VH-VL binders against Cytochrome c oxidase assembly factor 8 (COA8). Designs and how they scored, part 113

Target 1, 167 residues: Cytochrome c oxidase assembly factor 8 (COA8), of Homo sapiens (Human) (q96il0)
Amino acid sequence: APERGAERRDTAPSGVSRFCPPRKSCHDWIGPPDKYSNLRPVHFYIPENESPLEQKLRKLRQETQEWNQQFWANQNLTFSKEKEEFIHSRLKTKGLGLRTESGQKATLNAEEMADFYKEFLSKNFQKHMYYNRDWYKRNFAITFFMGKVALERIWNKLKQKQKKRSN

## First folded at step 13 (VH-VL)

Design md82 (from mc2 with heavy chain G107A; framework fv_ebronucimab)
Fold by ESMFold2-Fast, scan of step 13:
Structure md82 (fold): chain C 167 residues (1-167), chain A 124 residues (1-124), chain B 111 residues (1-111)
Amino acid sequence: as target 1 above (167 residues)
Amino acid sequence: EVQLVESGGGLVQPGRSLRLSCAASGFTFSSYAMNWVRQAPGKGLEWVSGISGSGGRTSYADSVQGRFTISRDNGKNSLYLQMNSLRAEDTALYFCAKESPFDYLWATYAFDIWGQGTMVTVSS
Amino acid sequence: QSELTQPRSVSGSPGQSVTISCTGSSSNIGSGYDVHWYQQHPGKAPKLLISGNSNRPSGVPDRFSGSKSGNTASLTISGLQAEDEADYYCQSYDSRLSGYVFGTGTDVTVL
């Protein structure tokens, strides 16, 4: 049987470049949201004359994207699993079936679900704090290397102008 | 020298597991997506699985989804394919292949470097 | 399973031209995805012959050329030589399958 509600995206949190940039694209391309992370992947353009510093910046951005995709895919899967287990446990305790008479999934009221959300957030507090710390560290590093790449481009332009003037 | 070398193939019984390896050299391994492509004896090429340069994105052909797992170790310049629940129809020469870089005018997505392949025979 | 259709075999004499077609659908070649071509000699790994519909990698003779129109791509081998006797495969990307697809393969025989 086919998986109900399956999307055309990869089922894994990560996937190979399944979406190609339009022909003659020379810019980064933004893909559709990933099934598990709900984040849109960026397909980085590799320029013909990429410097080692530009490559380092691109790799850092790619690695940060992958880390971010993995974190949210795992978090969303854990949330969905624990939510389902919580609902099933509470329905069983009440003597209720997992499906309504119409065949839809049975749900809990907002008050009962609020208990789950509070418990989940409390349980994952430390994990989210470490995520925020690493997120800031990674963005600081990216900004730093973006600055280095900008300085490299300025230096190369100045070198080119000096060469032209001295001739 | 730019090179890909596969290993780990062999004779294995149906329902068992096998792990393939691919050693890369001569290029910046972490910068390129890698793929596994197989060829049954006397048959054509079939794409099996792919993985992004960082390892965060993986994809699989429907025929192997849920049974095979692709992974990589960029620190060791190595690509892997964990093959579980093997079937007779998985019998093939398995190639490791590198995706090409983007062209200035257009994205290519061709497989520009191939290994020699490693033979997997699933038979009782 | 292969999604791109190629003729099983084509043959020619030395010095002649042969053309191999590669027919896809709206989800692959018809959507504008590039077609790449590979040459495989018996017992050897495939070698990239043509990338991005018509680009020749370094070291590939200019006797090999590629083109694409609509749902069909073509590989033309001009001035056919004995060394060209091999299997040839086209490859593209398929949005419906969300993965790469190869052609059924064509055996080129030099008579």
Scores: ipSAE 0.000, ipTM 0.455, lowest interface PAE 20.5, mean pLDDT 79

Design md83 (from mc2 with heavy chain T108E; framework fv_ebronucimab)
Fold by ESMFold2-Fast, scan of step 13:
Structure md83 (fold): chain C 167 residues (1-167), chain A 124 residues (1-124), chain B 111 residues (1-111)
Amino acid sequence: as target 1 above (167 residues)
Amino acid sequence: EVQLVESGGGLVQPGRSLRLSCAASGFTFSSYAMNWVRQAPGKGLEWVSGISGSGGRTSYADSVQGRFTISRDNGKNSLYLQMNSLRAEDTALYFCAKESPFDYLWGEYAFDIWGQGTMVTVSS
Amino acid sequence: QSELTQPRSVSGSPGQSVTISCTGSSSNIGSGYDVHWYQQHPGKAPKLLISGNSNRPSGVPDRFSGSKSGNTASLTISGLQAEDEADYYCQSYDSRLSGYVFGTGTDVTVL
């Protein structure tokens, strides 16, 4: 949670490959899709003279991004595992092997897979409903803080103009 | 019910390594940033390192940068601090601390839950 | 130094009020970063006492109050009690260090 300047902060678990915005960047950067969530991360530019309010906004946006990526990473992992368990269960019930004669993974037809998708969506409906609620709450908070930062910047510019005129 | 328990401290010679662990229970570990804070005998608190809930972001005090590595295993509800190239001035009680829940209006809060600490003594 | 400055000690009698100052710089409190306060009894872990300058966590008596102005935050303990004898630390964020900083600590003695 502690912050560093404009330097890259995101790291891959292996340390061998990670998102790296251009050195001269003065803007937020969008990275490649995350391995688990399949969402593109945003790497936020950190100005050296960042105000406390600007830091709170950035932290809120970063935490919201982490929350969002963690939710979808877990959801995708759960989907993948349950999908494979469903396929294995159905193939076993039919007396079929897990691999075809060509060595490829055996799969079910579209009609059978439709049953899995319906069940998965139904089972996760409430979870997705709460996700949407939190998504709206977080975006409302982000918009609120964006407004506060905008007002702060306007006020600071007005103060600078008055200071120049009085001096 | 909500608890943090540190372990791994002990007596170690200068220049060697030690790994601290912090076991969390009673809350959704992956949802909160975690920190290490140390306190030398008879001295004040010093922030050492922090890690985001996902583990994707880490930060360090200048005094430990390049020597210590913070990490977490959310599947095991555990936080770690790998301490390399230990110095006499690293002698301290090391606390594990959780950041309070994300506040939609304020962005972040203080360290609301602390462990009991584990003593690290670096001496020849 | 990068630490927040607190008086080494303050003392009072039961029922009195004591105030602990926490003075920072332009890179932390002076920039408006929030100040948090922790209470530490001898041999025990710190306990969160005040968050976000003036917010009291559930279970903290209303005798404890916080405020912030300019480069200085203050913790006030009204109706001082024997159990308040402890060390008190302020904490903030420092933009120059890109990390958290704690105060030098204040020992509160109840006479």
Scores: ipSAE 0.006, ipTM 0.555, lowest interface PAE 9.4, mean pLDDT 82

Design md84 (from mc2 with heavy chain T108D; framework fv_ebronucimab)
Fold by ESMFold2-Fast, scan of step 13:
Structure md84 (fold): chain C 167 residues (1-167), chain A 124 residues (1-124), chain B 111 residues (1-111)
Amino acid sequence: as target 1 above (167 residues)
Amino acid sequence: EVQLVESGGGLVQPGRSLRLSCAASGFTFSSYAMNWVRQAPGKGLEWVSGISGSGGRTSYADSVQGRFTISRDNGKNSLYLQMNSLRAEDTALYFCAKESPFDYLWGDYAFDIWGQGTMVTVSS
Amino acid sequence: QSELTQPRSVSGSPGQSVTISCTGSSSNIGSGYDVHWYQQHPGKAPKLLISGNSNRPSGVPDRFSGSKSGNTASLTISGLQAEDEADYYCQSYDSRLSGYVFGTGTDVTVL
């Protein structure tokens, strides 16, 4: 096809600039809540001249976010499905239909729903324990690497100071 | 339709290398962890390797650690397994498998979609 | 290697119920990790049959059910039919190995 957009192509849009409020030196962008996990994703900034240690920290943070997003998306989907199944089962036990005579959705009272919440927490206790364990392990690892990055930066500042004194 | 198609299998001599591919379609490839599972003729299933959706984390069975490398190209919707220093005991049908969204832990997912497999025979 | 122990084979007649056990250890099933079940017909890829101990994927008949207690998970096939003749595998996650483990597999024969 002919170059009908040559002028437009010459003014090809530059990359989207990341806007950070003047009060914050943020290099990461926080998005809207995910539909399934209901968590806000963080889009990590990749610095120019990122050190191998800084790259390791960033990848660990990205991997932890993916893990966290998947856990809560699954948690929310499972909760919703089991809640619906519980309500249906209890209404069946009472000899009630899923709808009232007026066509409204039949519901359970707060005490009956409390039974579901207790059962759900008990059923998922082991998974929640492993989630919490892994959450703390991941955050400990992130803190450890953040400390290593901080030490690297301190060392570089000391090298700069020493070089200035030598000059 | 959600589908996985493996390729790259064949006859290879011990000590040589082979690269397997898995082409994915019908789902958002980068959102799911992917795995390789193998089955020797007449034997059971053995998990080989896994990779996270971003490719930021990989894991391997002890039997292949240091010899096999899993990787993915999310732009091409493709999963790979680079197999080095092949041994007779690596002879198997190699399946590509996608993880399920219904389990709680990131490392505790079911494999909900499987390919048909590609046969790797290591023999002189 | 397979880390979870299943019986080599079980058999039954049409309409009967059969149960397949899957026994692990403290590093996998005993640690609370979910158990998943797969059905494999000769010459075919495995098919997810039960996920998360007891959940049936769309299209799986309700005659298939799963449960888990302690170190052992069970798959029960009620109203056994000819098409249920296949190999069945359990699968879980193992924290010691930091990876997935499969059961030794069970051959279901419908006589």
Scores: ipSAE 0.000, ipTM 0.488, lowest interface PAE 13.1, mean pLDDT 79

Design md85 (from mc2 with heavy chain T108Y; framework fv_ebronucimab)
Fold by ESMFold2-Fast, scan of step 13:
Structure md85 (fold): chain C 167 residues (1-167), chain A 124 residues (1-124), chain B 111 residues (1-111)
Amino acid sequence: as target 1 above (167 residues)
Amino acid sequence: EVQLVESGGGLVQPGRSLRLSCAASGFTFSSYAMNWVRQAPGKGLEWVSGISGSGGRTSYADSVQGRFTISRDNGKNSLYLQMNSLRAEDTALYFCAKESPFDYLWGYYAFDIWGQGTMVTVSS
Amino acid sequence: QSELTQPRSVSGSPGQSVTISCTGSSSNIGSGYDVHWYQQHPGKAPKLLISGNSNRPSGVPDRFSGSKSGNTASLTISGLQAEDEADYYCQSYDSRLSGYVFGTGTDVTVL
């Protein structure tokens, strides 16, 4: 078994996109978790006959994904950095080194860390509120364009049905 | 004509710095992820670093992590590689390369356009 | 540093077929990541030859073909010509490294 375990499920699947024409196999991939954001990116397949509307939807989804990746990558880096600084500061105040007698990385107990977690969450509260607001706005836009694409595809299917009858 | 032209290579002493540039033309630069790939004399290809189309995401090979910084200026259609703390092992021809579509996702696309490379020699 | 293993050299006569293997691990080819192939003539930049396991870019002759199964990808050159004498590299993405990896490279020699 892999020591970290997550990699066993990181195999990029080939998935069939509902945006692909039935006759041609199309694939969206889900990638491994990003080192910094810990989110799995999705690769969107481009159909050969992608409409301008389908392109708008795809680009909006891609840009929303990049926005999400950047937000969480930055948040996680900030958390890790500030946690290390907090631990170092507290150990220095106690007159202790950064390593234990066994050579392991020194850490603080849960009670000591509680102050850090409370401060971090409080400090980032407004940032997370703005993130949620923008996430909802982006989701509404994506849902709207998904509906428009669905209607376009229904019309194209009806058009194909008429051609079949005319032949 | 779609093309990439690297510059900034040269002979440098160990421990010094160099900044490589790559000038892009003939395509919408900001729409594509860009990469640096190097090749030591008589050796194979080694991926060095990548950057998304927006510049919002960067990635590095373990061998250069913490020493090299990739960046881009989409207004100037230019890609850069800032190389610090150079070692003899960094001696190589450095290529810039463009990924195919979808710059929002790392690492899953072919490098469809390559420059001719710029030579970096780290020696006293 | 190359993460994907290729044979160092392959040789054939004009008109013959040769196959180059590219063997990876569970974190790259084995995880389903696509394999791309590049051709490099001496003193030249690499040229994309095969993308996404088996797709040929515009201008690449149909005698070049690619396939992938499990941990191994293969490039087959049919009807070898003198101009095919070059180095060939496979490439994939590696989830453990969070970056691209290239093969060790294969030197193709034509009589």
Scores: ipSAE 0.000, ipTM 0.459, lowest interface PAE 18.9, mean pLDDT 79

Design md86 (from mc2 with heavy chain T108S; framework fv_ebronucimab)
Fold by ESMFold2-Fast, scan of step 13:
Structure md86 (fold): chain C 167 residues (1-167), chain A 124 residues (1-124), chain B 111 residues (1-111)
Amino acid sequence: as target 1 above (167 residues)
Amino acid sequence: EVQLVESGGGLVQPGRSLRLSCAASGFTFSSYAMNWVRQAPGKGLEWVSGISGSGGRTSYADSVQGRFTISRDNGKNSLYLQMNSLRAEDTALYFCAKESPFDYLWGSYAFDIWGQGTMVTVSS
Amino acid sequence: QSELTQPRSVSGSPGQSVTISCTGSSSNIGSGYDVHWYQQHPGKAPKLLISGNSNRPSGVPDRFSGSKSGNTASLTISGLQAEDEADYYCQSYDSRLSGYVFGTGTDVTVL
């Protein structure tokens, strides 16, 4: 079935996953942490008897996972890039090179880095607020569809019991 | 100013190939799945192919499976349809269409933005 | 039928209400997949009219309404106007085909 709905993808590199679930998997599989997002991907099992409602739930979960993976991959990339730029800028302001006399990467102490973290969190406050809103909305929708799937399964079991009784 | 503009249509002989393009503007192209839908002269709409926003998933109608290839270039905001082994039955106006945002509360999968279409005529 | 079935044509007078049915099978509408509706004027691209059975996109008049029951979806146009003269298509997803399906289309004539 084709991927449906909105798909969010920012500039950050999305790694090509070489992870493959075992051939005989009958359950969802959790992979190793993604190279960029540091989140573990879930590879969803597709039952042969999947109902349309179950498919909607699975696709919603897959899309939510991809959205979440892309958000954190981009956030981590942005953090790393801005952190490096901040360190380089601060070292230049101090009249210091980017490397120590031993050739190792020059660093700032925790107190100096506190300025960067404060600025980064402040600058990204609105982005994180929108992320949390959308994250809650997505999880509410997933819970809603999980409830619909559960009711469908209960209804089907009741129908099967009635069918067996009439036989 | 949200728009889709198709190009590449024309007259081709049966068995030959043609490549259609769709240029997108006014929205974040990489965030949406894209589709090709065709309409034969005087006939109804027929879904041809779809591709996810990332390009990682593609799907095809049985009538074109193995002959057509959908692809996209998110850096150029462009969607493509490579049509091989064309048949007279492929004669149609080909529309580029964007999938609506997934309504996470109610689950909606409609085509909310359409191009003007590009005409493909397969005839000897 | 692999496509959704609509009446070939529906006609009405200005101010009248008309309803277009869209009948599917167990692999599409009957399985619970949402139905969407499109309006197409001659020589123009289709325009999304109703999404997710009953939701109106921004800019669509409230005289257009959609509903779904069992294997059948319906589009109702109340207060019919001359500009409503167009072709109307329903669309859903078919699990057997693993793809989207459109209705056969309905020509609405305003007399």
Scores: ipSAE 0.000, ipTM 0.471, lowest interface PAE 15.8, mean pLDDT 80

Design md87 (from mc2 with heavy chain T108P; framework fv_ebronucimab)
Fold by ESMFold2-Fast, scan of step 13:
Structure md87 (fold): chain C 167 residues (1-167), chain A 124 residues (1-124), chain B 111 residues (1-111)
Amino acid sequence: as target 1 above (167 residues)
Amino acid sequence: EVQLVESGGGLVQPGRSLRLSCAASGFTFSSYAMNWVRQAPGKGLEWVSGISGSGGRTSYADSVQGRFTISRDNGKNSLYLQMNSLRAEDTALYFCAKESPFDYLWGPYAFDIWGQGTMVTVSS
Amino acid sequence: QSELTQPRSVSGSPGQSVTISCTGSSSNIGSGYDVHWYQQHPGKAPKLLISGNSNRPSGVPDRFSGSKSGNTASLTISGLQAEDEADYYCQSYDSRLSGYVFGTGTDVTVL
């Protein structure tokens, strides 16, 4: 219960990231690396007069960030669990204790760890391949909407200049 | 012949314990993760617990966490589920299932081989 | 535990095509985890029908196909036959639960 509660995601009603910017910001803010995913979250600035297109882009970016954070948090957790299991198993097979006489963690050499890394990568190959495919699909969509937002902003600036000039 | 055979099910009163076994044959048991899946009469499939090939990693559904313990004996090609503090809602057919490394599937694996199930009935 | 959402039932006539949807969330299908499909006839254990979104195990007819997009996976049965009358379950992995999750199940009826 406590462990699952500690890892539970909290989302504001608007879907905004749970971390806070250092101060009131009129720009996106990049937070510290997440403990589990090791990725830096982005806090998105929400303008007062956000257009429907800008809102769609922001929501896509927020959803993609959440998806990306969850993938890497889970992947890193799985890696850490399996690495510790592998080390414990190998040390037990050798008849060695899990800790040195000083209480430090007993370690395996790089050659022995290469077996684990090879197995882990092989085991997760399809998962990583599908992650990359979906990552590219999401970034293509985000880039497309970024372009549409940029065109909208250019149009609005041109419209403002024309209105000013016509007066 | 690749097969899984469950045993140990039966009628048991609430609050008591029961131990299920699954005997594996026809494949290298220690190379595959194993799972327990249950199905209450007339209901859908519910994942219960999983264990890695080495036995070093275990996982549990929230509904059974703290009450059930999954384990394996690779020397005996056997999977176990120790069920403590049984409740009426634990009444179900319990399947053991093997994770698959099909040609193209590297994880998480599909459940390619299933046993026939063993019925657990928790009632007074 | 959170289940993947499937329609309760789907029906069709012999020779028609039917599609079963399986809708998840960002912690499972949306996180890129593969979707597997199982067929269960009454009184029998489930049988693996589709693995890894779209792969057919040996012995599964090519009438069965799977796909996945975003938070949703689909199983399509073309050329529906009487023996296809069964319960169908999708399955994925859920990172929030750190475990597997099954769909609510769909009863396919051949009319």
Scores: ipSAE 0.000, ipTM 0.452, lowest interface PAE 20.9, mean pLDDT 79

Design md88 (from mc2 with heavy chain T108L; framework fv_ebronucimab)
Fold by ESMFold2-Fast, scan of step 13:
Structure md88 (fold): chain C 167 residues (1-167), chain A 124 residues (1-124), chain B 111 residues (1-111)
Amino acid sequence: as target 1 above (167 residues)
Amino acid sequence: EVQLVESGGGLVQPGRSLRLSCAASGFTFSSYAMNWVRQAPGKGLEWVSGISGSGGRTSYADSVQGRFTISRDNGKNSLYLQMNSLRAEDTALYFCAKESPFDYLWGLYAFDIWGQGTMVTVSS
Amino acid sequence: QSELTQPRSVSGSPGQSVTISCTGSSSNIGSGYDVHWYQQHPGKAPKLLISGNSNRPSGVPDRFSGSKSGNTASLTISGLQAEDEADYYCQSYDSRLSGYVFGTGTDVTVL
């Protein structure tokens, strides 16, 4: 029986639901890689008593994740489409068919593909520069709000200590 | 010019369906969360539904949960509200509203641009 | 109660100041969520008047000001003018509803 057989390996790791975030989770959960972006999504835990500042941080992180996922999904789709068009164009120029005699997709060698990679990177240089700029801005903002949340939590703990000492 | 234009409202019988549209122009539509807000004749504003810029997250008021579906087509700069199982209490002017950008320094969200609204009347 | 509470009406004479209160609960304003204010003239769409408790968008006169303390936000209109006659709505976020909530609305009459 192969390792991919379902019935013999139906046990999920302890503390993790098979296809869902962990039950009674008190922290963020990382999911499987997205089919289109190849990035792992984070499913954020929402505390029962989330502060406005904690909510702003969580929403910023969620929006940054959506932006990042969408950018790379679109980039990968564009890359795949343009790569396929380039291969078909070069094969047509050589008078070759799109499939080999074995029925597999016809491919170009590494030297021929180097032309495509150069062209793709050159064409997308401005797009990637804007992505990097926005990525840095978003990470700066996330770090800033993480600091604010940390200070809020320290202040709340100090208030709790005072309450305990006054009781 | 930044603007939102709603359409699709009208007179509809209880239990039937209606689809509203909102056409956006003058801004990068896919970068902003969008919302539907309604106002019954002579009454106040009520938030109905919201959708993130990518369309990956949606939210609904309890009064419409399971009956209404918000969606967007970023390629067409359009927002939609599919309204099923309509009730008399859904009678209202329906506004399309854009959320303000997240100011990385100040962290503010508000409904900064509104359409003129489209009237939905649910009556027998 | 999920809705934010405002007085039904407020009135004043030209040149006077009026204040509109917006009272929430621990799940919204009381938790520190920002309050936004909208002005609506009869037959028109709402217009953003104050964002994030006290910030004025471009084109909004400085005679409009906002503040927040505890579970109550306030909108103050100084130097009241005839064109200020409109409905005013506050708005915040409610953590229990996981959505936005509006105030009951206040009709401002300029005598």
Scores: ipSAE 0.005, ipTM 0.552, lowest interface PAE 10.4, mean pLDDT 82

